# Ledger of designs, part 9: VHH binders against q9p4d8

Target 1, 280 residues: q9p4d8
Amino acid sequence: MDFMKPETVLDLGNIRDALVRMEDTIIFNFIERSQFYASPSVYKVNQFPIPNFDGSFLDWLLSQHERIHSQVRRYDAPDEVPFFPNVLEKTFLPKINYPSVLASYADEINVNKEILKIYTSEIVPGIAAGSGEQEDNLGSCAMADIECLQSLSRRIHFGRFVAEAKFISEGDKIVDLIKKRDVEGIEALITNAEVEKRILDRLLEKGRAYGTDPTLKFTQHIQSKVKPEVIVKIYKDFVIPLTKKVEVDYLLRRLEDEEDDDATQKSGGYVDRFLSSGLY

## First folded at step 25 (VHH)

Design dd4
Fold by ESMFold2, fold request of step 26:
Parts: sequence; structure tokens; C-alpha cells
Structure dd4 (fold): chain B 280 residues (1-280), chain A 121 residues (1-121)
Amino acid sequence: as target 1 above (280 residues)
Amino acid sequence: QVQLVETGGGLVQPGGSLRLSCTASGFTFSDYDMNWVRQAPGKGLEWLSSIYSEGSTITYADSVKGRFTISRDNAKNTLYLQMNSLQPDDTAVYFCARIEYSSGWIEFDYWGQGTQVTVSS
């Protein structure tokens, strides 16, 4: 997919390929983090005397990474969502103007506070090598945390792209649910039990074979400390529900853009049929 | 049961045209987005074109844009691929596939058996 070519972003094969790569990245990052102890000091507020900062070592380190990355255009990309929006800075590099694919409010759909909380309280204890501290590798441990958090954020917020495709696909029914503010109805439309089972089955396969196509097994020399069932549990209990929250939050506001001239240029034509039908 | 059946493949000379059909049964065709996909000998899958359920939102891979046209007739439960200016490297098995959504994921959940297209002098 090429975010400079909005038509490639609505190609359903490209969306599927992007999701597969994000899933592989998350599994790899969990395996890398599993080589460290839980290191609760990394997450304890004010454990270290960081000047002019109230928060954990992870909070500080991640915020500094995001500030630096923003200066080299990372958060100009439509698929990057910051944990600390207030620390972002103007880029030093020539600005990239990405064509619009998502609704104008897409950057306001941000569940990274929830991701960070769940990561530190639930995911780290589930994937770490054991209890205890990484005293001589504290920085390396926190860097592995950052990779996990950023890949989780990318995958969960990619739900905005899937929601946009779903909006185009569902047409009249989803418009009616949005007008009614029917959260439960929208959740039902974006949920298919058989597909969820396939997601979880694929994760189980990938957890065993890391970095390979789940339909073709290769012999691996890399040691993994994370049981595949833990990866499945994390997806089932956290990644999938947070992705659905992102999708619902995105969809509930989707009709706001249809009252603006720019919205028709983002659509694949279905919205024009809807507007011309007189339902509004 | 869900079934997708491709037809219209065959031998064609370079520069020729061919029209593929995919007949759907066992589900409400008009509710689903669809894709054409091909697999050349010894190659992986290539996503050619997506068409959304309403029929007007359409995307193409660069390799076929301008030469191939996807369309659907929801009343006849049929997906089409018009292929023009065919060349030998278009030789492949062509599949139609159904798309299903869940939980921020997109799945190609049902595939046809495929139809062979061979472009040769």
C-alpha cells in the first residue's frame, strides 16, 4: 500500500497484506520483550529522578522517542498515532502532504492511553521471562517495550482503515445505525465470529513458527519464551476489543464528513448515491 | 453452501481479450466485497482488483490498471473481469474471492476453483 496513492489504501488485498505484516511484527516484538524480566521499576511513576518530568521511565523514554520521530515526519503518516501528542514537534524535513483517505477526525481516534495501561498491567506480566529487574539492561528492556507499544498502536488504530472500508461496504444499514447512535448494532456489524476464530487460529500457528507464513512451516533456530496461547489471549482479551472500540468510535462520527465538500472526494462513490437518495 | 465458480478462461493470442465470470451461490452476493486474484506458474498470489458490494468503489493493481475492468451484476450473483490487451505474462490461474470483515481484520474467506488463462501465439 502507498499512502501517497489513496486508491491503493482502499484495495482490500493491500489492507489484508498490511494487517498480516503488523501481526507478524507484534509477535516478533513480544518474543523480543520476553527475553527480559518484568522489571516493574520501568513502569513505576517517579522511580527515577527525571528532571522536569512526572511519570515512569517508560513514559519519559517513549515521549522522547516520539518527539524526535515527529521531527523526522513519523507522525505525518496516516497510520502512525502518538502516545504523547503534546510532545510532538514540527519536522525539520520537507513536509509530506498525504492525500486524505480517512475521515477528517481520524487523528482524534486515539486509544493509546488504554493500550499503555493494558500493556504495563497485563501484557508485560504475561510475556516477561519472569519477575524481577533488568538492572544492567534497563534501557534495552524499555526499548523492547517501545517496539511492542508502537506495533500494538499501529495494528489497533489500523482499525480506522478497516472501518472506512466497512462503511463503504455496508452502505444504508450502517448509516442508519450511526444516525441512531446504536453502538451495539455497529459492534455487531463489525464482528464475525468465524473470522475472529481464524484470527486467533492464525496467531496460534504464527506463535509456534514466528516470522513465517502460517500455511508453510520452516525450521527455526530462534528461541521463543512466549507460549502461543499467551499471544492468542492478548489478542482475544485486548487487541481485538480495542480495535473494535477504535472502529466504533470512528464509525459513530463518519457522517460528520458527509456534510463537507471534501468528503465526496474521499469516498468511492457510495456516499454520493446515499446523498442523492434523499435519506438526509 | 458458499460456492464461487469461475468460467471464461482459455487460450488467447497476445493482444486479445477475454471475459471471466464468477458465479456465486449459497450467500447474499450483494452483501459482499469481492476480489479477482491470479497465480502465475511458480508464482505467489497477485491481488488484481477489488470491487465493493455496491459496485462503484473499485481498485486495481498497477500491473492491470487500464487493461482490465472489474464489474458485478448483483441481480445475477456474478462477478466479471474484462481483460484486454492480454500478453503472455498474464498467463495464470484466475480466482474470484469473497471478502469478510471482523474486528479490524479483512479475510478472503471463500475462493473459487480457478480458471486457466493462457496467452500464447
Scores: ipSAE 0.735, ipTM 0.899, lowest interface PAE 1.0, mean pLDDT 86
Fold by ESMFold2, last read:
Structure dd4 (fold): chain B 280 residues (1-280), chain A 121 residues (1-121)
Amino acid sequence: as target 1 above (280 residues)
Amino acid sequence: QVQLVETGGGLVQPGGSLRLSCTASGFTFSDYDMNWVRQAPGKGLEWLSSIYSEGSTITYADSVKGRFTISRDNAKNTLYLQMNSLQPDDTAVYFCARIEYSSGWIEFDYWGQGTQVTVSS
C-alpha cells in the first residue's frame, strides 16, 4: 500500500497483505528474541547507571531510538505509533505530507503502555530461551526486544485502519451503536469466531514452519525454543484483545469527524448526509 | 451455505471487452464488501478491485485502473467487473471473493470457482 495514495490504503486486498506481513514479522521477531534468556535486568528500573534517566535499560534504549527516528520522519507515517511520545523531536528533513485516511484523532489512540507492560511481564517469559541472565548479551537482547515491541505495536494499532474500513462498510448500524455508546455491540460487530479461529490456526502452522527454518536445516535440535502454541496463546490472550480495544476506542469517536460545522448540507456519503440532517 | 458463482469469461482478442458477473447466494450480499482477484498461469494471486458494501467506496490496482470497472447490484445479489482494453497479460482465472472482518483482521472467507479469461492475438 502507498500512504501517499489514500485509495490504496482502503483497498481490502492491500490491507490483508499488510496484515500478513506484520504477522510474519512478529513471528520472526519472537524467534529472534527466543535466542536470549529472559534477562530480567534489561527491564529492571535503574539497574544500570544511565545518566539523567529514571527507568529500565529497555525504556532508555527504545526512547533514544524513537528520538532519533522522529528526526528522520518515522512518526510522520500514519502507521507508526511511538512508545514515548514525549521524546519525539522535530524533523530536520523536508516533511512528507501524507493524505488523511484515518480520523483526525487517530494519533491519540495509543495502547503502547499496555503493550510494553504485557511484553515484559508475559511475552518475554513465554518466549525466552530460559530464565536467568546473559550479561554479555544485554544490548543484543534489548535490540531484539525493540523489534518485537515495534512489530506488536504496528500490528495492534493497524486495527485503526481495519476499523476505518469496517466503519465505511457498516454504515447506519455502526452509527447507531456509536451514538448509544454500545461498547459490547461494537465489540460483537468487529468479532467473527470463524475468522478468529482461522487466524489462530494460521499462526500455529506458521509457528511450526518458522521453528523448522530451512536455513537451519543442519541443526541437531528437532524443536525451536519458541513452541508454536506459545505464539498462538500470545495472540489469543494479548494481541487480539488489544487490537479489539484499539478498534473500539477508534470507533467510539469516529462520528467526531462526520459533523458539518458550517451547518451546510454537503454532497457526501450516507453517514455524512445522515449526520447533517440531525438524525441521531 | 455461502456460494459465489462467476460467469462471463471467454476468449477475446486484444483490445476487446468482457463483463464478468458474480452471483451470490446463501448470505445477505448487501452486508459484505467484495473483491475481484485474478490468477495468471504460473503466477500468484493479484488483488484487482475492492468494493465496499454500500457500493460507493471503490479501489483498483494500478494494473487495471482506468480499464476495469467494478460495480454491484445489491438488489440482484450480483457483483460485476467490466473489463475494457484487454491485453494478453490479462489472461487469468478471475475470482470474486467475500470479505469478512474480525479482531483487526480481514479475511477472504469465500471464493467462487473462477471464470477463465483468455486474451489471445
Scores: ipSAE 0.709, ipTM 0.896, lowest interface PAE 1.2, mean pLDDT 87
Fold by ESMFold2, last read:
Structure dd4 (fold): chain B 280 residues (1-280), chain A 121 residues (1-121)
Amino acid sequence: as target 1 above (280 residues)
Amino acid sequence: QVQLVETGGGLVQPGGSLRLSCTASGFTFSDYDMNWVRQAPGKGLEWLSSIYSEGSTITYADSVKGRFTISRDNAKNTLYLQMNSLQPDDTAVYFCARIEYSSGWIEFDYWGQGTQVTVSS
């Protein structure tokens, strides 16, 4: 998928490949985090004397990580969604002008507050090596947390791309549901029980494979693994429901852009129409 | 009973053309997005082209853009792939696949048996 080539973003095989890679990344990140204890001090508000900051060590570290990475254009990309939008800073690199690939309000669809809450309260206890603290490993633990959070955020918010494809595919039926504000109808349209079962079955098989997979041989001395059943439960209870929430929130507003012509984003500008319609 | 049946494969010389057909049955064809996919000997799957259910939203892989044309006839429950300027590295089994959506995922949930295309001089 090349975000500079919008036709590649609508290619359903490319979307599928991106989803497979995000799934693999999440599993890998959970295995890396599983090397550490739960380490509740990482998440406890004001546990450490961080100058001019009121929050947890993780909150501070993630916010600084995002501030730095925004300066190298990370959050200019259509598929990156920040946990701390208020800390982002302008890039000093040459700007990239991505073509419009999602609805104009796509960056307002952000469930990262919910992801962070669920991650610290539910996911960490489920994947950690055990309860307790490893005071010599606080930084490494929190960096592993950041990788987990960012991969979860990317997978869940990629639901916006899948929702856009679904909107194109469904045509008039989904328009009627949106006009009626029929949340339950939209949720039913984006849900297929057989496909959900295939998602969970694939996760179970991938979780089993990571223990003997040659790809994992480059992670020397890994002695604790997340049970595959825990990965499946996290997806079933949290990842899938949050992805559906993202999709529903995206679709409910999708007709806002129809008044502004689908060929343009929010502005209807000449340049955007030129790029959509071809040669002059 | 979802069935997808590819036809139209065969042996052609480099530079030649073939037209593949995929006949669908057991589901409402016009409700589904469709894909052509190929697998060359000893290689993985390659996504060639997507066509959305309404027929006007179409994408191509760079490897076939300009040479292959996807189309569909919803009244005849048939998906097509017109392949022009064929080269030896187009030799593969060609499949049509149905697209299904769920929970922020896209699944190729049903596949045909495939049709062999061999490009040899």
Scores: ipSAE 0.735, ipTM 0.905, lowest interface PAE 1.0, mean pLDDT 87
Fold by ESMFold2, last read:
Formats: structure tokens, sequence, C-alpha cells
Structure dd4 (fold): chain B 280 residues (1-280), chain A 121 residues (1-121)
């Protein structure tokens, strides 16, 4: 998928391939984080004497990464959503002009505060090697945390792209639900129990494959401690519900871009006109 | 009993044309987005083209843009792929696939059996 070429972003095969890669990345990152103990000091506010900062070591480290990454255009990309929007700085690189695919308010749809909260309170204890401190490797542990958080954020907020495709696909049905502010109707429209089961079954099989890999069974590696049922539970209890929240929040506002001739031409109209010209 | 049946494959010479059809049954075809996909011998899947349920939003892979045209006739429950200017590297099994959405995921939940397209002299 190439965000400089909007036709590749609305290709449903490309969307699925991106989702598959994001799922694999999350599983890999959980396995990498599982080599470390839970290390609660990483997440404890003011545990370390960080100059001019109130927060956890993880909060500080992630915010510094985001400040640096913003300067090299990471958060200009439509699929990247920051945990700490207030630390972002302007880029010193030449500005890149991404064509519009998502609605104009897409960057306001941000559940990273909840992701961070759930990650530290629920996900880390579930995937860590044990409940102790990782005294010799606090930095490496927090770096693994950042990889987990960023991949979770990317997957969950990619729900905006799936929601946009769904909006295009559903036509008048979803428009009526949005006008009525029918949250439950929208949630039902974006939910298919058979597909959810396939998501969870695939995660279970992937987790079992990693756990039953003959190479892993014969090695002494902390990374081998992630139980497949934990991965499934994380998706069922947190990833899927937060993704649906992102989708609902995105869809509820989607008509803002359609209620204005400028908004329609600026965002949905541009992409729709560009893509539909292939019918000519 | 969702069923997708591809037809129209065969042997063609380089530069030739074929028209593939995918007949759908067992579901409300007009409610679903659809995709053409191909798999060349010994290679992975290549997503060729998506067409959204109402037929106006269409995407193509760079490898086929300008040569292939996807379309659908919702009244006949049929998806089409017009393939022009075929070359030997278009040789593959061509599948149609149905798209289903849930929970920020896109699933190709039903596939046809595929139809063989062979481009050779």
Amino acid sequence: as target 1 above (280 residues)
Amino acid sequence: QVQLVETGGGLVQPGGSLRLSCTASGFTFSDYDMNWVRQAPGKGLEWLSSIYSEGSTITYADSVKGRFTISRDNAKNTLYLQMNSLQPDDTAVYFCARIEYSSGWIEFDYWGQGTQVTVSS
C-alpha cells in the first residue's frame, strides 16, 4: 500500500494485507516483550528522577521517541497516531503531500490514552516472563514496550481505513444510522460474528504454531513464554473493542465531510472522483 | 451455501484478450464488495482489483491497470474481469473472492474454484 497513491489505499486486498502484517507485527512484539519481566517500575509515575518531567519512564521514553519521529515526518503519515500529541515538533525535512483518503478529522480520532492504560495494566502482566523487575535491562524492556504500543496503536487506528471502506460500501444505510446518531446500529453494522471468530481462531493457531515450533521447544529462551490463549484474550477483550470504538467514532462524524461542497471536494469527493474515473 | 463460480479462462496468444465471469449464488450479491485475485505457478496471491458493492468505487493493481477492467452486474449476480493485452506473465489461476468486514478487519470469506488463464504462443 502506498499512501502517496490513494487508489492503493482503498484496494480491499491491500487493506487486508496491511492488517495481516500488523497482526503479525503485534504477535512478534508480544513475543519480544515476553522475554522481560513485568517490571512495574517502568510504568510507575516519578519512579526515576527524570529532569523536568512528571510521568513514568515509559511515558518519558515514548514521548521522546515521538518528538524525534515527528521531526522526520512520521506523524504526517495518515496511518500514524501519536500517544503524546503535545510533544510533536515540525519537521526539518521537505514537506510530503499525502493525498486525502480519510475524512478531514481522522487525526482527531485517537484512543492511545486508553491503549497505554490497558497495555500497562492488563497486557504487560499477561505477556511478561514473570512479575519481577527487569533491573539490568530497563531500557531494553521499555523499548520492547514502545514497539508493542506503536504496533497496537497502528492496528487499532487502522480501523479508520476499514471504516472508510465500509462507509463507501454501505451507502444510504449507514448514512441514515449516522444522522440518527445510532451508535448501537453502527456497531452492529461493523460487526460480523463469523469474521470475529476467524480473527480469534487465526490468532490461536499462530500462537500455537510459535509455541509448538520444534526450534523453540529445544531452546532455552524467555521469548517462549507467551501463551496463545493470552494473545486471543488480549484481542477479544481489548484490541477488537477499541478498534470498534475507533470505527464508530470515525463513522459518527463522517457526514461532516459530505455536508459541505468544499469538504466533499476536498476529501471524499477527491478520492471518489479519482477512483470512479476508472469506470470511464 | 455461498457459491462463486469462475468461467472464461483458457489459452490465448500474447496480446490477446479474455473475459472472466464470476457467478454468485447463496447470498445477496449487491450487498458485497468483490475482488479478483490471481496466483501464478509457484507464486503467492496477487490482488488484482477491488469493486465495491454498488460498482462505482474500483481499484486496480499497477500490474494490470489500463489492461484489465473489473465490472459487476448486480441484477445478474455476476462479477466480470475483461483482460486485454495479455502477456505470458499474466498466466495464472484467477479467482473471485467475496469481501466481509468486521471489527476493523477485512476477510475474503468465500472464493471460487478458480479458472486457468494461460498466455503462450
Scores: ipSAE 0.714, ipTM 0.894, lowest interface PAE 1.1, mean pLDDT 87

Design dd4
Fold by OpenDDE, fold request of step 26:
Structure dd4 (fold): chain B 280 residues (1-280), chain A 121 residues (1-121)
Amino acid sequence: as target 1 above (280 residues)
Amino acid sequence: QVQLVETGGGLVQPGGSLRLSCTASGFTFSDYDMNWVRQAPGKGLEWLSSIYSEGSTITYADSVKGRFTISRDNAKNTLYLQMNSLQPDDTAVYFCARIEYSSGWIEFDYWGQGTQVTVSS
C-alpha cells in the first residue's frame, strides 16, 4: 500500500490484499517463534540486570528496536503503531509528509499494551516448542517475539482503515449508532458471522500448508510446528476481538473531525458576518 | 440465493472498447460495495475497481485508471464496467464481486462465473 497516494489507501482491493498478506506474515512469524521454548524469563520484570532499565528483557529489546526504527521513519507511516512511544527519536532522513486519510485522532488509537499482555501470557504458551527455559536462545527468542508483536500490532491497528471504509460504506446508519454511542450496535454492524467463519477456515488451511517452513531465518533446528488449530484459536480469541475493539474505538470518535469543521465554519461565518455588518 | 451474472465479454482488437454488465439477485444490491476483478491465464486475481454502496466513492487500480469506468444502477441491480483503449494485457476472465465486512476484514464473499475478454489483433 502506498500511503503517499491517499486516493488509493481506501481501495477495497488494496485493503483486502494487505490483510491477506498480513495473515501470511503473522503465521510465518508464529512458526519462527515456535522454534524456541516459552522462556518465561524473557518476560519477567527485572529478571536480568539490564543497565538503566526497569522492565523485562523483551521490553528492553523491543524498546531499543523501536528507537532505531523511529529514526528511519517507521512510525511516520500511518499503519505502524509503537509499543513504546516514549522512546521514539526524530529521524535524520528527509521527512515524509503523508497525506491524512484517517481521522485526525487515528494515532491515538493504541491497543499495544493489551497485545503485549496477551502475547506473553496466552499466545507464546500456545506456539512455543515447549514449556520452560532455553538459556542459549534467549536473544533469538526475543527477536522472534518482536517480529510477532510488530506484525500483530500492524494487523490489529489496520482495523482503523477497515473502519474508515465501513464508515463511508454505511453512511447514515453508522452515524446514528455513533451519535447514540451504541457500542453493541456498532460491533454488530462490523461483524458477519459467516464471513468470520470463512476467515478462520482460511487460516486453518494456511496453518496446515505452512506448518514448517524450510527457509527459517534462524539456523536452528526446528523443534516443533505450530498447530493449525492453535493459530485459529489465537485469531478467534484475541486477534479478532482486539481488531474489533480498534474499529469500535475509531468509529466512536469518527464524528469529531466533522464537528470541528462545522465549528470552524460557524465561527468563520460569524466573524465574516460581524465584519460585513459594519458595526466596527 | 445470492447470484451474480457477468456478461458483455468478447473478442476485440487493441484499442477497442467493451462494456461489461453484472446482474445481481438474491440480496439487496444497493447495500453492498461492488467490485470488478479479473484473472488472466497463469496469474492471480487482480482487483480493478470498486464502487461503494453510497454510490459516490469510486476507486481504480493504476492498471486501468483513465481507461475503465465503473458504475451501478441500483434500480436494475446491475453493475457496469466500461472498458476503453483495451490492450492485449487486458485479456482475462472478468468477475464482479460483492464485498462484505467482518471483524476487521474485507472479503469478496460472492462472485459470478465471469465473462471472457480477449484482446488480440
Scores: ipSAE 0.836, ipTM 0.922, lowest interface PAE 0.5, mean pLDDT 91
Fold by OpenDDE, last read:
Structure dd4 (fold): chain B 280 residues (1-280), chain A 121 residues (1-121)
Amino acid sequence: as target 1 above (280 residues)
Amino acid sequence: QVQLVETGGGLVQPGGSLRLSCTASGFTFSDYDMNWVRQAPGKGLEWLSSIYSEGSTITYADSVKGRFTISRDNAKNTLYLQMNSLQPDDTAVYFCARIEYSSGWIEFDYWGQGTQVTVSS
């Protein structure tokens, strides 16, 4: 996706390709994370005496990563949403001025807190090599977690782009739902059960393909690094719902920009008419 | 039943033009974003162009931008692709594909049998 070309961002083909690629990334990241035990200590608040920091080891490391990433313009990209926006720093690189494609409030849509919670409590136990602690790999574990979290965040928040496309596509129908603040209606509109099933089936196939060492095919027991079914479950239970939430949240506010434009045009027209009528 | 039927393909010389048509049936055509995609021998599926249901939002792949034009006639349930300045690299089977949105995904949920376009001197 080239965000410097705003006309291409709404390209349905590009959006689809990006989404498919993100599936791969997430699955690969899960596979990488599967090398390590669940390591609950990494996620416990103040488990380690981190200087000038209140939180878990993961929180700290993730925040430090985001600090670094911000300086290299990661979060200038419209598809990136930080977990710790307060630690972001200015870049020393030349500024990239991305054209605005999404609504003005798009950066306010953020479900990273939920992602983090679900990741540590539900996803990690499903993909980890085993339960318990692995003290010698706490750092490596957390690093792998960060890759998972960032990729999940990007994917889930990419729902904003899909929502924007859907808004353009649906026109009056979705506008009416938005005006009525009909959350259920919006959710229904952005959901197709058959397509969802196909997506999950595809993820299953990808999980099978990517999680298996092809060199082991000759061995009687194909061991998947991550169970493909777990991947599917994660998407079904967490990724999809959170993405829908992002879409709904985005869509509910989608008319705000238009209202502001109309208000400015109406106010300008009235002021100009009032000034031209010489009554004041 | 949802059906898409592509027509208009054929053999053309380099620099030539073709107009493809896709006739839709079994669904409300005007409610869907439509696309043209192609598959060349030994290559994967390539997206070429999309036209949103509202009719004004149109996008093109860089490979066909300036040469191809997508349009739709909702009254006729037909999607069109005007192809100009055709090159040998444009040789492929061309498909009309419907887009469906779900759960934060965009998918091609239906496409036709395709129409063969061959550009050869």
Scores: ipSAE 0.842, ipTM 0.922, lowest interface PAE 0.5, mean pLDDT 92
Fold by OpenDDE, last read:
Structure dd4 (fold): chain B 280 residues (1-280), chain A 121 residues (1-121)
Amino acid sequence: as target 1 above (280 residues)
Amino acid sequence: QVQLVETGGGLVQPGGSLRLSCTASGFTFSDYDMNWVRQAPGKGLEWLSSIYSEGSTITYADSVKGRFTISRDNAKNTLYLQMNSLQPDDTAVYFCARIEYSSGWIEFDYWGQGTQVTVSS
């Protein structure tokens, strides 16, 4: 997706393609993570004596990655949301001024805290090679985790773009729901059970295809590196709900920009009236 | 039952024009974003154009921008694709596809049998 071409960002075809590609990335990252044990020590706060840092090894490593990534303009991109916004640094590269496609508050929508929590507590146990500690691979494990987390974050927050498209697609109906702050109505509007099922089925197929070594032709029981059913469960129980949350949060505020514009126009009219009334 | 029927395909010379039609039935056509996609032999599905349900928001792939025009007639439940300046690379089966939104995804949930477009000298 080319964010420098705002007219293409809300292209439904492009959005779809991006989403499909993100499925592949996430599944692949899960497979990479599956090489390592669950390694709960990586996620325990202050398990290791990290200088000048209060948190887990993962928290530290992820924050360091984001610090580096910020300097190369990663988070200038509209589709990237940091886990640790407080560690971001200015880039030494020429600034890219992306045109605004999303609403002004889009950057305020952040569910990374929930993603991180769910990832460490629910996702890792499902995709890991085994339970327990693998002391020799703590670093590698955490690195794989970061890839998973960043890809999940991007996917889930990409719901903002989908929500924007839906807002444009839906006319008065969605506006009415937003005005009423009808969260349930909005959620219902952005949910199609049949399509959801198809998506999950597709993920199952992808999991089967990507997680299997095709060279093991002679083995009667080809085991997937990650159980495809686990992938589906992760999407069903966590990715989809969090994405919906992002969409709902985005949509609930979607009329704020319009109200501000009206207020500024009204205030401008007042200023013009004040200027025309010669009182200054 | 949701049904989409594409028509208007055929053989045309390079530089020629065709107008494709897609007739929708079994759903409220005006409520859905509609798309044209194509599939050439040995290639994947290529998105070409979208028109939103409101009718004013239109997008095109770079490959067809300036040559193709998407439009809709909600009263007739029909989607159109005017194709001008056709090239051999435009040879493909063309499909109209309905968009459905769900759970943060955008999907083509229904499409027709397609219509063959062949551009040859």
Scores: ipSAE 0.842, ipTM 0.922, lowest interface PAE 0.5, mean pLDDT 92
Fold by ESMFold2, look of step 25:
Structure dd4 (fold): chain B 280 residues (1-280), chain A 121 residues (1-121)
Amino acid sequence: as target 1 above (280 residues)
Amino acid sequence: QVQLVETGGGLVQPGGSLRLSCTASGFTFSDYDMNWVRQAPGKGLEWLSSIYSEGSTITYADSVKGRFTISRDNAKNTLYLQMNSLQPDDTAVYFCARIEYSSGWIEFDYWGQGTQVTVSS
């Protein structure tokens, strides 16, 4: 898809292809992270003497990456959502004016705090090679964590694009549910049990197949592989519910754009809207 | 019980036209977004065009934009693809596919059997 061409973003085949790639990326990132031990010191607040910083090593490293990435326009893109919006800076590069695809408030739909909490407390223990520390690999471990977190965030928040497509598809039915603030009704509209089963079955098959990749078999650096059932459990227990939350939160506000004359003025991307809103 | 049946394929010369139809049964056609998809011999799937259930939101892949036109007649439960200016590399089996949504995912959950389009002198 090309975010400079909104019609390509509404193409349902392009949305499907993007979702497939995000799913594949998450699985590979979990496999990469599974090479390291849990390494709880990475996540412990103030474990390391980082000047002028209060937080975990992961918090610091991720926030520095996001600051640098914002300077090269990463968070101007509609599909990128920061974990640390307050560290973003203006870009050094010529500004890209992405056409409006999502609702004007889309960058306010952000569950990254929940993702980070669930990742460190539930996902890392489930995919790590073992408990304990690998003191000589803390930087590499945290880099693998960043890849996992960014891919999870992108997949979960891509629910905003799927929700927009669903809004277009449903017409008056979803409008009535939004007016009633019927969260359960909206959640039912965005849920299909057979499709959810296909998602989980596909993840199980991919997890098994990726474990048999001949290239991965011969790589000297692979410490362990994540069990396919763990991937399925992470999706079922965390990725799917958080994606539904993103979709419901997005849809509940969708009529604001139909009533607000200034909605299009706020489509300049997350960095511009964040800076103009006064949130640091 | 969901069925999608493509018709209208055949052999045409380069520069020719064909109109494909996809007749739907076993579900409320007007509730579903639909896609045309093709698969050339020995190749993967190519998404050609999406049409949303209301019929006016339409997208095309760059490879067919300006040459192909998707439409739907919800009263007749039929999806159409008008294909103009056909070239040899348009040769493929053409499928219609139904779109279903769940949990931030889009699934092409039912497909027709396909109709063969061959563009050759």
Scores: ipSAE 0.734, ipTM 0.901, lowest interface PAE 1.1, mean pLDDT 87

